# Ledger of designs, part 66: miniprotein binders against b1l550

Target 1, 279 residues: b1l550
Amino acid sequence: MRLPEELLERARDIHSEAPSHRIKLDRVGSFGLKVPVEFKGFLLLAEADVWVSLPEGRRGVDLSRQVEAIYELSNPPKDPFSLCREAAISLLEKLNYADSSGVSIRFDAPLQDGESLKYYGVEISSIASDEIINKIRVEILGMTACPCTAELIRAYKSSEIAATHTQRSLGILEVSTKAEHPDPDKLASIIERAMSSPLRTYTKRPDEGGLVIRSLSNARLAEDVVREMIHLFLEEFGHLPEDTHILAAVRSMESVHMHDIYAERSFSLDEIRKEISSH
Below, E stands for the ipSAE of ESMFold2; O stands for the ipSAE of OpenDDE; V2 stands for 0.75 times the mean of E and O plus 0.25 times the DockQ between their complexes.

## First folded at step 7 (miniprotein)

Design qi4 (at its last look DockQ between E and O 0.96; V2 from the best seeds 0.00; counts 0 for: pae E 1.8 > 1.5)
Fold by ESMFold2, look of step 7:
Structure qi4 (fold): chain B 279 residues (1-279), chain A 82 residues (1-82)
Amino acid sequence: as target 1 above (279 residues)
Amino acid sequence: DPVREAFKYFMEAYKLIMEAWKLLKKGDVEEAAEEYEEALEKLEEALEIAKEAGNERLIRMIKRMIEYVKEMIEELEKKLKG
């Protein structure tokens, strides 16, 4: 049922009233919105969150204006990065009482895997206030091979068999910057290259054997993976602003343990450069 | 609406700044500098409109971006000379 429009003249505008308790809020938003995006020729269904700050003198956020900011920009579908950045700015325009706005967009990104596809996780955000900060988080699975067990097996009675346990490991890169969002495919590539071997959708026996041999030749601890991710990141993205912040992390689902192993390093570009040059 | 007009110029400038980063990634320093110069012009227009409208929050946002763009232009000019 649709109610008559003229009721708007008689009803209180609850959102514009002062609240009973004059307390500002940092994030008031609509979360879990479904938006279509176009990424690398694919039409994907993404999940978005939008929010604004709310001053102490305003009771509520204009919900329709808030969701309008992203929905107007999402049809026809366009790339999620432009959508994210533009929606964040549009929120400040449409909700003029806010000091800040934010948008996040999450999707599974397709990646070529031979003649098939595989997917990795992407979450982007843009936070607009006196400045605009763009953030991206990429998560992708790879294979790691334990160098400790490999060394023990190699040394055992001069064994002719190269072997160790291998497992899935989740690599994470998160970047916050004033520049445009880094290309998620390049971040995913950095993560995969840092691991012992990539994971594939499926393999036939010759390819499977090759992947295992590759992983044994490139055995790495979770700590090694994080360090390699940082090295590769600096090669690819060293041109970003010096105050760009990065988190590099690995969660390894160790095949011989009941628990996972986790390694992490966060840093700014200026910090890590000083650290490397001092050694 | 002057506030909406100021946001239009700001958005256009921000898109130019994002394009400048893509150009810098390709090594196109001269083209990136040109994009920053155009973005600065848009930001100056946005600032004048925002000042006439008296929108203090938008003024701060625009001024912050102008400072950033001027810093980038200065850095890129040094690269082009040297």
Scores: ipSAE 0.608, ipTM 0.877, lowest interface PAE 1.8, mean pLDDT 89
Fold by OpenDDE base, look of step 7:
Structure qi4 (fold): chain B 279 residues (1-279), chain A 82 residues (1-82)
Amino acid sequence: as target 1 above (279 residues)
Amino acid sequence: DPVREAFKYFMEAYKLIMEAWKLLKKGDVEEAAEEYEEALEKLEEALEIAKEAGNERLIRMIKRMIEYVKEMIEELEKKLKG
């Protein structure tokens, strides 16, 4: 049942009223929307958040307009990068009282692993204000082997390939830039290459053995992984603007401890280049 | 609606800017420069429309984007001469 149109004319616009407390809000929006996106030939149902700022003199946001903005742009489905950028801008257009807008889209990205698929987590965002900032966060699991335990075992048994504990480690790259979103597959690749070895969805026995041997032969601390991620990132994405901000991090789910090991570095491209050049 | 029209030009310009970055990744510096120049033209049109509409927020946004594009053009010109 639709309410009679006549009632709409009589109803006050609650959203446009002055609030009881004149306080600006940074983010007001709809979280947990489901939107279709096209990614690498896959049609995926992604989770999306949309928001705008709310000035101090306005009680509420027109939430329906926010939802309309993203769904208008998501039909037909398109790549999530363009969707984020265009939706962020569209939000500012539709909600002219907002000083800033933002869109975030999250999904598991498929990644080819031989004849099977593995995946990584991705969050693609765009924030529009006086500037438009594109942000991407990639998370992928890999394997690390501990060099410290390996050294202890080597000292004890004098083995060429020393046994050591291995564990799953989560690598994280987060990039914020005025440029286009960096390629998430490349980011995932950087993380995997920085680990002792990648994870595989399906392994035959010889392949599994090889994977473990590779890991043992490439033992790395969590700290090593982060440094390697940064190094590889600079090689692949050194062309991004100097003010591009990066977070590189690893969470190692240590197999011999009940706790995780965590390492991170936050930096801008200009800062890290200066640091490296000074050595 | 002048504001809507200004946003249209802005959106078109921004798409061109993103395309320029793709081109740069491929090493197509000249083509990227062309895209930035076209984007700049669209931003200038957007700016005029936004001024007529008196939308200060949009004016600021467009001006900032113009500055960004000009900086990028300058950087590319240095690469092409180098």
Scores: ipSAE 0.682, ipTM 0.903, lowest interface PAE 0.8, mean pLDDT 92
ESMFold2 (binder alone), look of step 7: mean pLDDT 86; pTM 0.828

Design qi5 (at its last look DockQ between E and O 0.85; V2 from the best seeds 0.00; counts 0 for: pae E 3.4 > 1.5)
Fold by OpenDDE base, look of step 7:
Formats: structure tokens, sequence, C-alpha cells
Structure qi5 (fold): chain B 279 residues (1-279), chain A 82 residues (1-82)
């Protein structure tokens, strides 16, 4: 039973009323929507958040319009990058009282690992206000081997390849730019290459041994991993605008400790280039 | 709806800008410059429509993007002369 148009008009009136407290809100929207996206030939069901700002003089946001905006653009399914950008802009169009809008899409991205698949986490966002900013966050697990313990063992046993503890480490790259979203596969690759070794979904025993040996041969501190990530990022994405902001981080889930080791660096491309050039 | 029309041109321009970045990544500087020029034209059209509609927010957004595109064009021109 469709509610009479008159009742719908009254309901719209509530959102347009003055609030009890005249306070602007930065983000009002629907979180945890499910939207289909096409990514690298896969049809994925992604989680999406959509929001707009709310001026101080308006009680509420037209939430139905927000939901409509993203679903109209998601049929047929498209790449999540275009979906984010177009939806953010569409939100500003549909909700004329908003001075800013945003869309975030999250999913596990498939990554080929030999004959199997592994994955990395990705969050793709676009924010529209006086500018349009595209943001991407990639998280992927790798393996690190501790160089400190390796040195201790080497000193004790005089072995060329010293035993050391290994652990899973989460690498994170977050990029905010006025340009297109950086390629998430490339970001994931940078993270993996910065670690002692990648993780594998399926390994044969000889391959597993090789993976461990590789890790031991590339023993790295969490700090080393972050620095390597930054270095590799600059090589691959140095063409991005100078005001592009990057967060590079690693969380090492230490196997010999109950706590994790964390390292990060936040920077703009112009800042980091100046820093490196000064040495 | 003038506002809708302005957003249409804006969206078209923004798509061109994103394409320009893809081209730059490939080293296609000349083609990227062409896309930015086309984007600029679309933004100028959007701006005129937005002005007619009196949408101040959209006007600001378009103007900011115009400035960005012009800066990019200038940077590319320097690369092409260098």
Amino acid sequence: as target 1 above (279 residues)
Amino acid sequence: DPVREAFKYFMEAYKLIMEAWKLLKKGDVEEAAEEYEEALEKLEEALEIAKEAGNERLIRLIKRLIEYVKEMIEELEKKLKG
C-alpha cells in the first residue's frame, strides 16, 4: 500500500525543519550498504557507505535519495572507482543543501597466486566538496623475518643463514589524491615486495621451504618495510600530483611477543621528495 | 533543469580529467593535454549554466576544478617544451 502523496510530503517536511540545535553535521548517511561492483573481471558484492554534510538549519538528510543515487549508478555493475566518483558527484546534485558528499566502497580484492587466489583488503573513497579527492586504502598480509634475532643466532652458531623468528605483518598504503585512484594491485605489489616474503595460499613443500629461505635472506625490521614501501611507491607513483597524501604503515604481529610492532609515515609527495633530496 | 545540465557537463569534464591522468601514466603527455583542454571547455559550459541557475556551491566547485585543470595544462606545457 503506497502511502498517499500527502503523507510523503509531510514526511519531507520533517527533514527540512529547523533543528532544535543549529549545528552543522559533517557526515550524515547510510553505512553498510551492499552494492555490486565489477573488479578485474570479477563481480563482487562490496560494502558501501554514502554520506553528505548537513547544514545547521536543516533537521535531517533525505536518506532515500542517497541510497537511490548509488544504486542507480551500480546497475549495471561498474568498476568501484567510477562508482565512487560518480556517486559522490551525484549526491551533491541530488542533495542541493549539502556542501560536501562522500562515498566509500570496501571489499576483498582477488589476487592471483599461482593456480590459486589470495586477496587483499581495499577501501575506495571519493569526497566531493570544493574539490574532489579520491582516496584508496590497501591492506595486505606478508611475512617478515627479524634481523636482530638472526644476528644473535649467527653470532652463536656461525651459520650463513641464521634462524630467526618470522611473523605475519600487515602492510598498509593509503593514498589521497586529486588524480584517479592509484591501481590497488600495484599498491598491493609494493607492500609485498617491501616485506621479507609474500604469503601464499597454497604451497608445495619445496615452495614453502623456498619461501621461508627467501624470508630469512630478506630479514627486515618493521621500520625497514615502511621505508621500502615509500621508496617503491615513489618509483611507481611519482607522477601523481605533488599534494597527494600518503600513509605507509606496517603492523607486525610478532611471534615472540604478545604485542605487535607498528611503524608508519604520513607524507605528501612534495614533502618526501624534499626530504630524500636533502641527503 | 539547469542544475542537472550543469552537473552533466561537470561529470563529463571530470571523466576527461581522469582519462588524462591515465594517459599521463602511460607517458602520453600530448594526448593528456588534449583531454584537459576538452575538460576545460566542458567546465566552462558548466560554469555558465550554473551561473544562470544561481547555484553558488556548484559555481565554486567548477571554478576550483577549472583552476586545477589550468594548472595541469601549464605543467604539461612545460614538459612538452622541455
Scores: ipSAE 0.586, ipTM 0.873, lowest interface PAE 0.8, mean pLDDT 90
Fold by ESMFold2, look of step 7:
Formats: structure tokens, C-alpha cells, sequence
Structure qi5 (fold): chain B 279 residues (1-279), chain A 82 residues (1-82)
């Protein structure tokens, strides 16, 4: 049943009241919103979170205005990066009592894989306050081959056997910057190039053999995959502001182990340049 | 609504800054400088309106971005002369 609209004149505006406990909140928002986005000619269904800070003197947030800020911009579907940044700014306009706003958008990005497609994970965000910070996280699976086992097998009596264990590895690059969001395909490419071989959606036995042979020829420790990711990142994105923060990581699902191997490094561009120049 | 008007100019400036970054990536330094100059004009309009409205947070956000844009213009002008 629909209630009479005239009640709006008699009802208290609960959200604008002061709370009984005057404690500010860092993030109040709507999470798990469905938004359409257009990425590289594909129409994708993305998941979005929107939030604002809430000052100590305000009891609640205008949740309908939060949802309005992103949905107004999402139809017709547009580029997810522009949507993310513009929605974060729109939130500050619509909810002017907040000190900060944030938007996160998550989607699976298509990547050409021979005659088919595969997908990799993308999460972007924009945080607006006294400045605007843009963040992107890319996750993509690849293949790694263990160089330690390969060396032991080579050194064994029959030195002509080329073998080692191979496994799926998840590569992660996360970038926070005051500049534009880095291109996710370039981040994904950096991760894949750092690994022993890419993973394929579909292979026939000759192609499968070729991927395995390539991985054996390009065996790398998880630690070296992270180092290579950083090297390649600096080549492509060294121009970003010096306070840009990066996390590079690999989780290797080792085929001969009961547990995963994990390596990571976080740094700012300023920090890593000083580290490299000291050697 | 002056707050909404200030945010409109701010949004326009921010889009121009993002375009300038794309142009710099392509090596189009002169075109990037033109985008930064236009962004600065929009930011100065936004700042005037924000001051009239008394929105201190927006004033701080605009001023920080003005500072950044001026630094970029100066840097690019030096590069173009060299």
C-alpha cells in the first residue's frame, strides 16, 4: 500500500538530525550496485560500491542521492573509468556535508586469447576529498614453471630431460595515483609477460605442448615474477607522479605442494627509484 | 545553486586534466598544455563561485588542483622551449 505524500510535511527528517552518539563515520554507503559499462566495445555488467564520510553531527546519509549519483551517469552505458571518477565527484556535490566520497567499480575485462576470449579481474576506485586519488587493481592467471626442480632434473644423471612442475599463478598489480587510472590491459600484459607462460581458455594438444615447452624455457621463481613485474611496470608507467603507490604480487598454486607460495612488494615510485639507484 | 555551478566547472576542468594526461602519453606536449590552460580557466571560475558560496572543502579541492595545473603548465612550457 502506498502512503499519502502529505505525510512528508509532518515527518521528521531523521537523516539530518544529530545522532545520540556524536561519532563521525568514515564510509557510509550502498554496496553491490549493478551498473552497465562499456569497455572496448563490450557491454559488461559491473558491480559498484558508493560511499561518503558522515560528520559527527549528522545522523544519517541520504542513500537515495548516493544511488542517484552513479545511476544517472550509467545510462547509457559508458567507460567504467570515467563513470568511476565522475560519480565520485558527483557524490561530493550531492552530499555536500561529507568530507570525502568514494566509488569502486568491479568487472571482468575481456582479453584476446587466440581465437577465443578470456577475462581478467579489474577493480577501480576513485576517492575524492581535498584531492582525488584513482586506484586500479588487476588480477590475471598465468603459468609458472619451477626453476629449482628444473635444475635438479638437468643435473641428474640424464641431463637431457627437460622437466619441472608447472602451476597456475595469480598475478596482481594495484596502483594508486593522482593521475588517470592506468590502462588495465597494459597492467595485465605486464603480469603475463612476467610469468613463464600465459594460460589459455582452450588449447589442442599441439598448442598445449607448446605452452608447456615455453614455460619450461622460461622458468621463474614467484619472487622473480614479482621483480619482473616491477621492472616492466617502471618501463611503462614510470612517468606517473612520484607518490604513486604500487603493489605487485604473485600467488602460486604450486602443483607439488599442499600450500600456495606468495610474494609481494609495495612501493612508491620515489622509493623504488632510490632503491634501484643505490645499486 | 552556486555550489552545483561550482562543481560543474570543477568537473569540466577535471575532464580536461584527464585529457591532458592522455595527450602527454601520446607525446602531444603542446596540445596537453592547451588543455591545462583551459582547465585552469575553468578552475578559476569554479573557485570564484565556491568562495561566494562559502564551501570551504570545495575551495580547498579547487585550490589544490589549481596549484597542480599551474605547475604542469610551467613544466610543459620549459619543455617546449628546450
Amino acid sequence: as target 1 above (279 residues)
Amino acid sequence: DPVREAFKYFMEAYKLIMEAWKLLKKGDVEEAAEEYEEALEKLEEALEIAKEAGNERLIRLIKRLIEYVKEMIEELEKKLKG
Scores: ipSAE 0.365, ipTM 0.776, lowest interface PAE 3.4, mean pLDDT 87
ESMFold2 (binder alone), look of step 7: mean pLDDT 85; pTM 0.816

Design qi6 (at its last look DockQ between E and O 0.01; V2 from the best seeds 0.00; counts 0 for: pae E 16.9 > 1.5, placed apart)
Fold by ESMFold2, look of step 7:
Structure qi6 (fold): chain B 279 residues (1-279), chain A 82 residues (1-82)
Amino acid sequence: as target 1 above (279 residues)
Amino acid sequence: DPVREAFKYFMEAYKLIMEAWKLLKKGDVEEAAEEYEEALEKLEEALEIAKEAGNERLIRIIKRFIEYVKEMIEELEKKLKG
């Protein structure tokens, strides 16, 4: 049953009224929308958020127009990056009372892992105003091996035992830039290369042993991992605009501890270059 | 080839989803809901075949689309019911 369309002419347009308190809102929107996307030949169902700014003189947003903006552009499914940017621009056009808009899209990205696939987390955003700011956050699990415990065991047994605790560690790279979104596979690769060893979807015992041996040979503190992520990021993406902002972080789920270890660094390309050049 | 057969049903469902999106753009909510229901049937067939084949990648993809289609059916039925 559909309500008669004639009712639209009789009902008050609540959204266009002035509010009782004239306060601008930064983000008003629809969150948790399901949107199909095509990512590098894979068909994925992503989760999207859409929003606009709301001026002090307007009571509400036209929420159906927000949903319409992203759904119109998602048929047929296309790559999530162009969808994100184009939807953000479309929101400003459709809701021209707003001075900014934003779209976020979240999905699990497939990554080739031998003959199988593994997945890592991706969230992209585009925020539109008189310019477009593109953001991407990548999270991927890797393996780390503690060098402190390795040294203690070596000192106890000299050269007879090569051992330390290993654990899953979550690496995070988040980038905000005026340029196109960085390739999430390249960001994931940077994170994995900064770890002691990658995690695999499936390993047979000889391959599993090899991964553990690699991690022992490449033992890293959480601080080491963050520094290595920054180094590798600058090598791959140092060409981005100077005001590009990055967060590099790792959360290590230490197997022998009651708590996690966390390290992070936030920086702009301009400030990190000045920091490095002073040494 | 059970993997190819599962993928065939999945692609049939995907085409029905595409048709449902076109119908929604035209305002044909009842017809779109019917297309989503047919897509769900195809997805459930694809899932059964993918499970028998042991293809975990296809299973995950198909399950994600089943969740999407079920949510869309619920949304459109709510619009039609009022």
Scores: ipSAE 0.000, ipTM 0.145, lowest interface PAE 16.9, mean pLDDT 81
Fold by OpenDDE base, look of step 7:
Structure qi6 (fold): chain B 279 residues (1-279), chain A 82 residues (1-82)
Amino acid sequence: as target 1 above (279 residues)
Amino acid sequence: DPVREAFKYFMEAYKLIMEAWKLLKKGDVEEAAEEYEEALEKLEEALEIAKEAGNERLIRIIKRFIEYVKEMIEELEKKLKG
């Protein structure tokens, strides 16, 4: 039964009335929506958040319009980058009282691993206000080998390849830019290359041995990984605007400790270039 | 709806801006400059429509993007003359 149009109008009026407290809200929206996206030839069901700002003089947001905005753009499914940007702009159009809007889309991205697939986590966002900022966060697991333990063992027993403990490490790259979203596959590749070795979904025994040997031969501190990530990022994405902001981080799930090791650097492209050039 | 029309042109301009960045990534500076010029035209159209609609917020947003695009054009022109 469709409620009479008059009742629907009255219900909408509640959102437009003055609030009990005249306070602006930064983000009001629907979180945990499911939207189809096309990514690298895959049709994926992604999780999406949509929001707008709410002025101090308005009680509530038209949430139905927010949901409509993203779903209208999601049929037919499109790439999540365009979806984020277009939806953010559409939200400002549909909700004219908002001075800012945002869309975030999260999913596990498939990544080819030989004859199989592995994955990395990705969150793609766009925020629209007086500017449009595109943000992407990539998280992928790799393996690190500890150089400190390797040196201790090497001191005790001479070996060309010193044994050391290995662990899974989570690498993170987050990029915020006025340009297009950076390629998440490239970001994932940077993270993997910055670690001692990548993880594999499926390995034969010889391949597994090779992976371990590679890791041992490329032992890196968490700090080393972050620095390498930054270096590789600059090589691949140095063309981005100077005001582009980057977070590079690693969380090493240490195998010999009950705690994790964490390292990060936050920077703009301008800042980091000046830092590196000063040496 | 003039507001909707203004947003249409704004959206078109933004798509062109994103395309320009892709071109710059490939080293296609001339083509990128052309896309920015087209984006500028779309933004100017959007601005006029937004003014007619009296939408101050949209006017402000569009003006900011116009400034951005103009700055990019100037930077690219310097690269091309160099």
Scores: ipSAE 0.331, ipTM 0.740, lowest interface PAE 1.4, mean pLDDT 89
ESMFold2 (binder alone), look of step 7: mean pLDDT 86; pTM 0.835

Design qi7 (at its last look DockQ between E and O 0.00; V2 from the best seeds 0.00; counts 0 for: pae E 21.3 > 1.5, placed apart)
Fold by ESMFold2, look of step 7:
Parts: structure tokens; C-alpha cells; sequence
Structure qi7 (fold): chain B 279 residues (1-279), chain A 82 residues (1-82)
């Protein structure tokens, strides 16, 4: 009697043949796997993709070994960042013909919202080769002002105008680094803070009798949200390796107009530091 | 997305095959045969979905795995009837 794993190994032997066309492939794998993860005390059902590179001389990938790499590590459920990194390393060990491997894990992260929970989107990945590159993308909904609303707020300083003339927007932070994945809650916090600044009360000490109190609207233009996200990111994560790459973006969520509003900035840490230092 | 659905059924069958093998190590032949039968059902479901998706690589792989599982079921049936 042949063992089930031995049966799958014979299928993998067929995949070791040379293909009719010798063209390397960058990503070959299993996509859409359902894996349980434990995130900060919560048990979540995540979606995972696993892949490896396939050299020009190999016809196919050993599918059972790919799923084995992540399945063994996902039961019992563990921290998704550890799972992601460990599975990527395991793929290279199990599929030694590959130059690189990758694992991505997607889930909705819970966040306390008073008496209830809300959720924000998280996608992490680890890509292993000579080195490990860790990526994380966080997406969270918020509100931004359109250009005309910003002028009305400036002129009238009315919270009713601000509320009725803002748009639902998606804030995005994506980080690619050789360090460990940044904490997604901190990234989410940066996005939320950038979209909702605390009200400022401008108080001057009395001299010649005047005390000026002024509050500014919390609504922000998409461009200013992106700038604030970058500022807050540098405060929290400026210690990451200098070649860490960041994308900060805000996108409108409604297509009422013919064009969507979108603002973004991509940069490495060394690039943005030079830019700021020059001013 | 049919390819993802086919992979999900294939993974379910894979887990059942691994359970059957563990049962055989314990000497639980009848229980192992039941697990192999269930795995075969899942593989046949995965095959139909793979055919609908037109995924020739997956179709070929699933067919070969079905062949081996059927051989295992046949051998276990002989052992039980002995």
C-alpha cells in the first residue's frame, strides 16, 4: 500500500519534467486558501496565497508540498505574521528548485469602537529569497473634505457644513521593509489620526485684554490627509531601515462625479528625510 | 474563482487521505476505508469543478489521485472481506 503523501510525491515527479517552452515563472502556487489565525487574542478566518518561483527547466510545482508548508504551521492557529514568515521560509526548504517564495495573508482586523467592534482591512506578505521582505497594507474608511467644502469651512467655520460636504474615503498605508511587519493597529491609528485631527483651541494669554479661541474643522482635504499620514508615520516608524518603502494614499469611495479623487505619495525613508531636510 | 473552489475541495480530500493513513497505522482498517471513500467523493467534486474551469493541469492531477485512492479502497475491501 502506498502512503497518501507518497502518492502526491509521484504527482510531483511528473512536475519535474522540462516544459515544452523553457520560460521561468515568477509566481506559481495555491491561492485563496482558508487559514485560521490568532490576531491579538482574536481567532480570525484569513485568506492566504502561497507561491514559489519556477525555473525555466521545470514543468510544474509540487502543489501538495506548498499546501503542506502553510497547513502544518496554521494548525493550531497562530499569529498571522509568524505564520506568514515561517511559511515563506518553509516553502523554500520544501521546494528547493525555487529561487524565491511568497506568502500573503488577508484578514479583517478587529478594533475596539466604544462598546462594539469595527474592522479594518489588513494584507501582509513575506517574500523569501536571499533575504526576507515583509509587506503590510492597511486600509480603513474615514472622511475627507472636497475642495469647495474646505473653502466653506474656512469662511464659515460651521460643523454642519463640514458634515454635509465631506466624502467617505479609504485611507491606505502600505509598507515594504526588511524589518518585521509594522503593527497594523499602529498603522490604522496613523490613518485615523490623519483623517481626524483633534480640535485646537487657540488660547493667547491676556495682554491688552484679548483672548482668542479658535477651533478648526476636523475635515481635511485628501492631499493634507496624505501629508499628515506621512508625518505621523515618520514619528512612529522612522527607525525602520533606510530602504523601507511606503505608500500613503487616500481614495474616494463614491463615484458621484465622472472622476474619482485620489492622492498618494510613495517614498523610501532615505528619500523623505532628504526632502524634509532641504526645507 | 472556480479554480479556488476546486482547490478547496482538493484540500478537503487531502486531509481525509491523511486521516485515513493515520487510521491504517493504528490498524483501523474499516475506519480508514470510510475516510478513503469520503476523500474519493471530495476528489470527484473537485474534478467536476476543475473541468468547468478548464484547468487541464488540475484535472490530470486529480484524475491520477482518484486512480490511486480507488486502488487503496479496493485493497482495503479485500482485507475486510478476508
Amino acid sequence: as target 1 above (279 residues)
Amino acid sequence: DPVREAFKYFMEAYKLIMEAWKLLKKGDVEEAAEEYEEALEKLEEALEIAKEAGNERLIRFIKRLIEYVKEMIEELEKKLKG
Scores: ipSAE 0.000, ipTM 0.116, lowest interface PAE 21.3, mean pLDDT 75
Fold by OpenDDE base, look of step 7:
Structure qi7 (fold): chain B 279 residues (1-279), chain A 82 residues (1-82)
Amino acid sequence: as target 1 above (279 residues)
Amino acid sequence: DPVREAFKYFMEAYKLIMEAWKLLKKGDVEEAAEEYEEALEKLEEALEIAKEAGNERLIRFIKRLIEYVKEMIEELEKKLKG
């Protein structure tokens, strides 16, 4: 039963009413939408959040218009980068009372690993206001080997390759820029290269042994991993605007301890360049 | 749990050994020797607890580490006298 048009109009009027408390809200929207995206030739079902700001004089947001905005742009499926930018802009246009909008899209990105696939987590976002800011967060697991235990064992047994404990570590790169979203595959590669070794979905026994040997030969602290991530990032993405903001982090799921080790650095490209040049 | 307690002392000793190594890298031989001596005391306590618990594997492991620490102390003492 379609509710009479008059009742629908009255219901819409509630959103336009003055609120009981005249307070601006930063983000009002729909979270956990499912939208199809095309990524590297794969059709993926991604999770999406859409939001706009709400002025102090308006009680509520037209949520239906927000949902329509992203789904209109999602058919046919397109790359998540364009979808984020276009949807953010469309939201501002459709909801003229909003001074800012945002879209976030999350999915597991496929990454080729020999004859198999592994995955990394990615969140692509765009925020529109007076400017458009594009944000991307990449998370991928790797392996780290502890250099401290290796040194202890070397002292006890004269071996070139000292045994040490290894653990899975989560590497994180988050980039916010006025430029286009950085390539997530490149970000994932930076994280993997910064660790002792990558993880593999499928390993033959000889390959597994090689992976472990590589890790042992490249033992790194969590701190080392973060510094290496930053170094590699600057080499690959040093061309981005100077006001580009980066978060580099690692969470090491220590195998010997009940707790995780965490290290991070937040910086702008301008700041880090000045820091490095001063040495 | 006596086994858990033994491991606690073992871990404390392990931390001290790691610190001693850092000190040695810096050339702080005297301070490193002190850390090894403290580590030895912790290991001896761990050994007694492990013996009471009857954990033969842990006993063997601790004994080996004690031997290592003693050797290190002897080496450092020679460096300090020479």
Scores: ipSAE 0.000, ipTM 0.134, lowest interface PAE 17.6, mean pLDDT 86
ESMFold2 (binder alone), look of step 7: mean pLDDT 84; pTM 0.801

Design qi8 (at its last look DockQ between E and O 0.00; V2 from the best seeds 0.00; counts 0 for: pae O 15.1 > 1.5, placed apart)
Fold by ESMFold2, look of step 7:
Structure qi8 (fold): chain B 279 residues (1-279), chain A 82 residues (1-82)
Amino acid sequence: as target 1 above (279 residues)
Amino acid sequence: DPVREAFKYFMEAYKLIMEAWKLLKKGDVEEAAEEYEEALEKLEEALEIAKEAGNERLIRYIKRLIEYVKEMIEELEKKLKG
């Protein structure tokens, strides 16, 4: 999750609170830091936010120590998940007046796509207090095909119609858990498998044609993609703690519409198990 | 690998920024400004490599840090003139 610029602007004004009006603050920190990370053999430039809680009896936070904590841990560059958790713990240790800390790290994760790379969005967080809560959000583009398009092809036996009805869709999975962060590549894989076809960089026309044909074979509405994402998520990650929270969502641009379609579902594992078991 | 080459210069820059923060804590404003100036040079090198690689996201991240460093240099130079 990223804080809007407007909220960060208001946070600056919080630092001017008078001592006699000491009010507990939930998040005081530095946002938009640039941090090098190593993700699965790739060196990436990530964006990080760091914060701690500020007790009612303390006027301000030592911002320099917050920033130093994460930069010290990022030399040499290391895997962003370890950096995220270690920095959150280090913040509580270094700023011992806080009862909680948090770190968010955002980067574009590379995936091998034939002889080139494509990217998907990753944001991870670790919130430390008397326990650690880990959050990960993955966003990846794929292709969807309208079921009406699939029916037209069946009726006409023509693939030319399909080329005008496929669309790009952004799939989103967000997981908040007491366990370690789920592997972002596995989350991306779940999203891509829920789609009609993965989105590939265009390098050869014959290869692109095959992706379109596969998309038509797996025609799905945005709603169906979300349901399939949930199904696949439960197969892969159903073992996570019961209070794990998930958001599954899809944003699609219909090829014949001027607007996006959006579908989402949020749930805990306990919640969804009860829902499924009732059917 | 162009990404790793850009990171080399970025790593050098953020080490200099860290040193600048330590110098400011000690009250060594002139030395801190010098460290920020060198960090800027390293970030400009990283930016050129990122542009050659066509890595748009890396370009944006490096530009943000360049703006921060430039603002710090200006603020510290004002402090030194007083």
Scores: ipSAE 0.000, ipTM 0.232, lowest interface PAE 14.2, mean pLDDT 76
Fold by OpenDDE base, look of step 7:
Structure qi8 (fold): chain B 279 residues (1-279), chain A 82 residues (1-82)
Amino acid sequence: as target 1 above (279 residues)
Amino acid sequence: DPVREAFKYFMEAYKLIMEAWKLLKKGDVEEAAEEYEEALEKLEEALEIAKEAGNERLIRYIKRLIEYVKEMIEELEKKLKG
């Protein structure tokens, strides 16, 4: 039922009223929207968050305009990178009282694994203000083998291939840059290569054995994985602006402990280059 | 609500622990030790309140954190004496 137009004219605009407390809000918006995106030839239903800042003198945000902004740009479906950037800009244009806007899109990205598919988690974001900042977060599971236990067993049994415990480890790369979003497949590849071995969706017995042997022969601490991720990242993405910020992290779901091991490094490209050059 | 009060003290202690971690990263061992000591006091208060409230889950969490903080204090004291 549409309310009669006459009633709408009499209704006060609650959103434009002065708030009881004059406080600026950083983010006000709609979270958990579903939007179609095209990614690597796949049509995916992604989860999206859209928000704008709210000045101290305005009670509320026009949420309908926010939702409209992203859906207008989502038909026809496009790549999530363009969608984020364009929607962030559109939000600022449509909501002229906002000094900043943001869009975040999350989905599981398909990754080819032989004849099957595996997936990694991706969150693509853009924040618009005086500048546009593009952010991407990639999360993918790999396998790590513990070098410490391997050494203990080697010392005890003098075997060439020392048994050690293996576990699933979550690798994380988060990049914030004024440039275009880095390629998420490349980021996922960096994480996998930094692990003892990748995970496989489908393994034949010979392949499984090979994967385990590879892991054992490439035993790494969580700390080793993070350092390797950073090294590989610099090789692939060292051309990004110096003010680009990176978070490299690993959460190892230790198989012999009740707790996880976590390691991370946050840095700018400028900072890490100076650090490496000093060595 | 005694449970809410216990959580308040717990959260305050947690903030202090986070501050201590930041200080340690900067090499401020003495200041970090002070923050841990303050955190320990807050946790002890939280524990008493949580016991009175009968919240077993919160009691377990607080006890674990107390053990951690005590270990950290001991480690830092060794560093300061060495």
Scores: ipSAE 0.000, ipTM 0.187, lowest interface PAE 15.1, mean pLDDT 87
ESMFold2 (binder alone), look of step 7: mean pLDDT 84; pTM 0.810

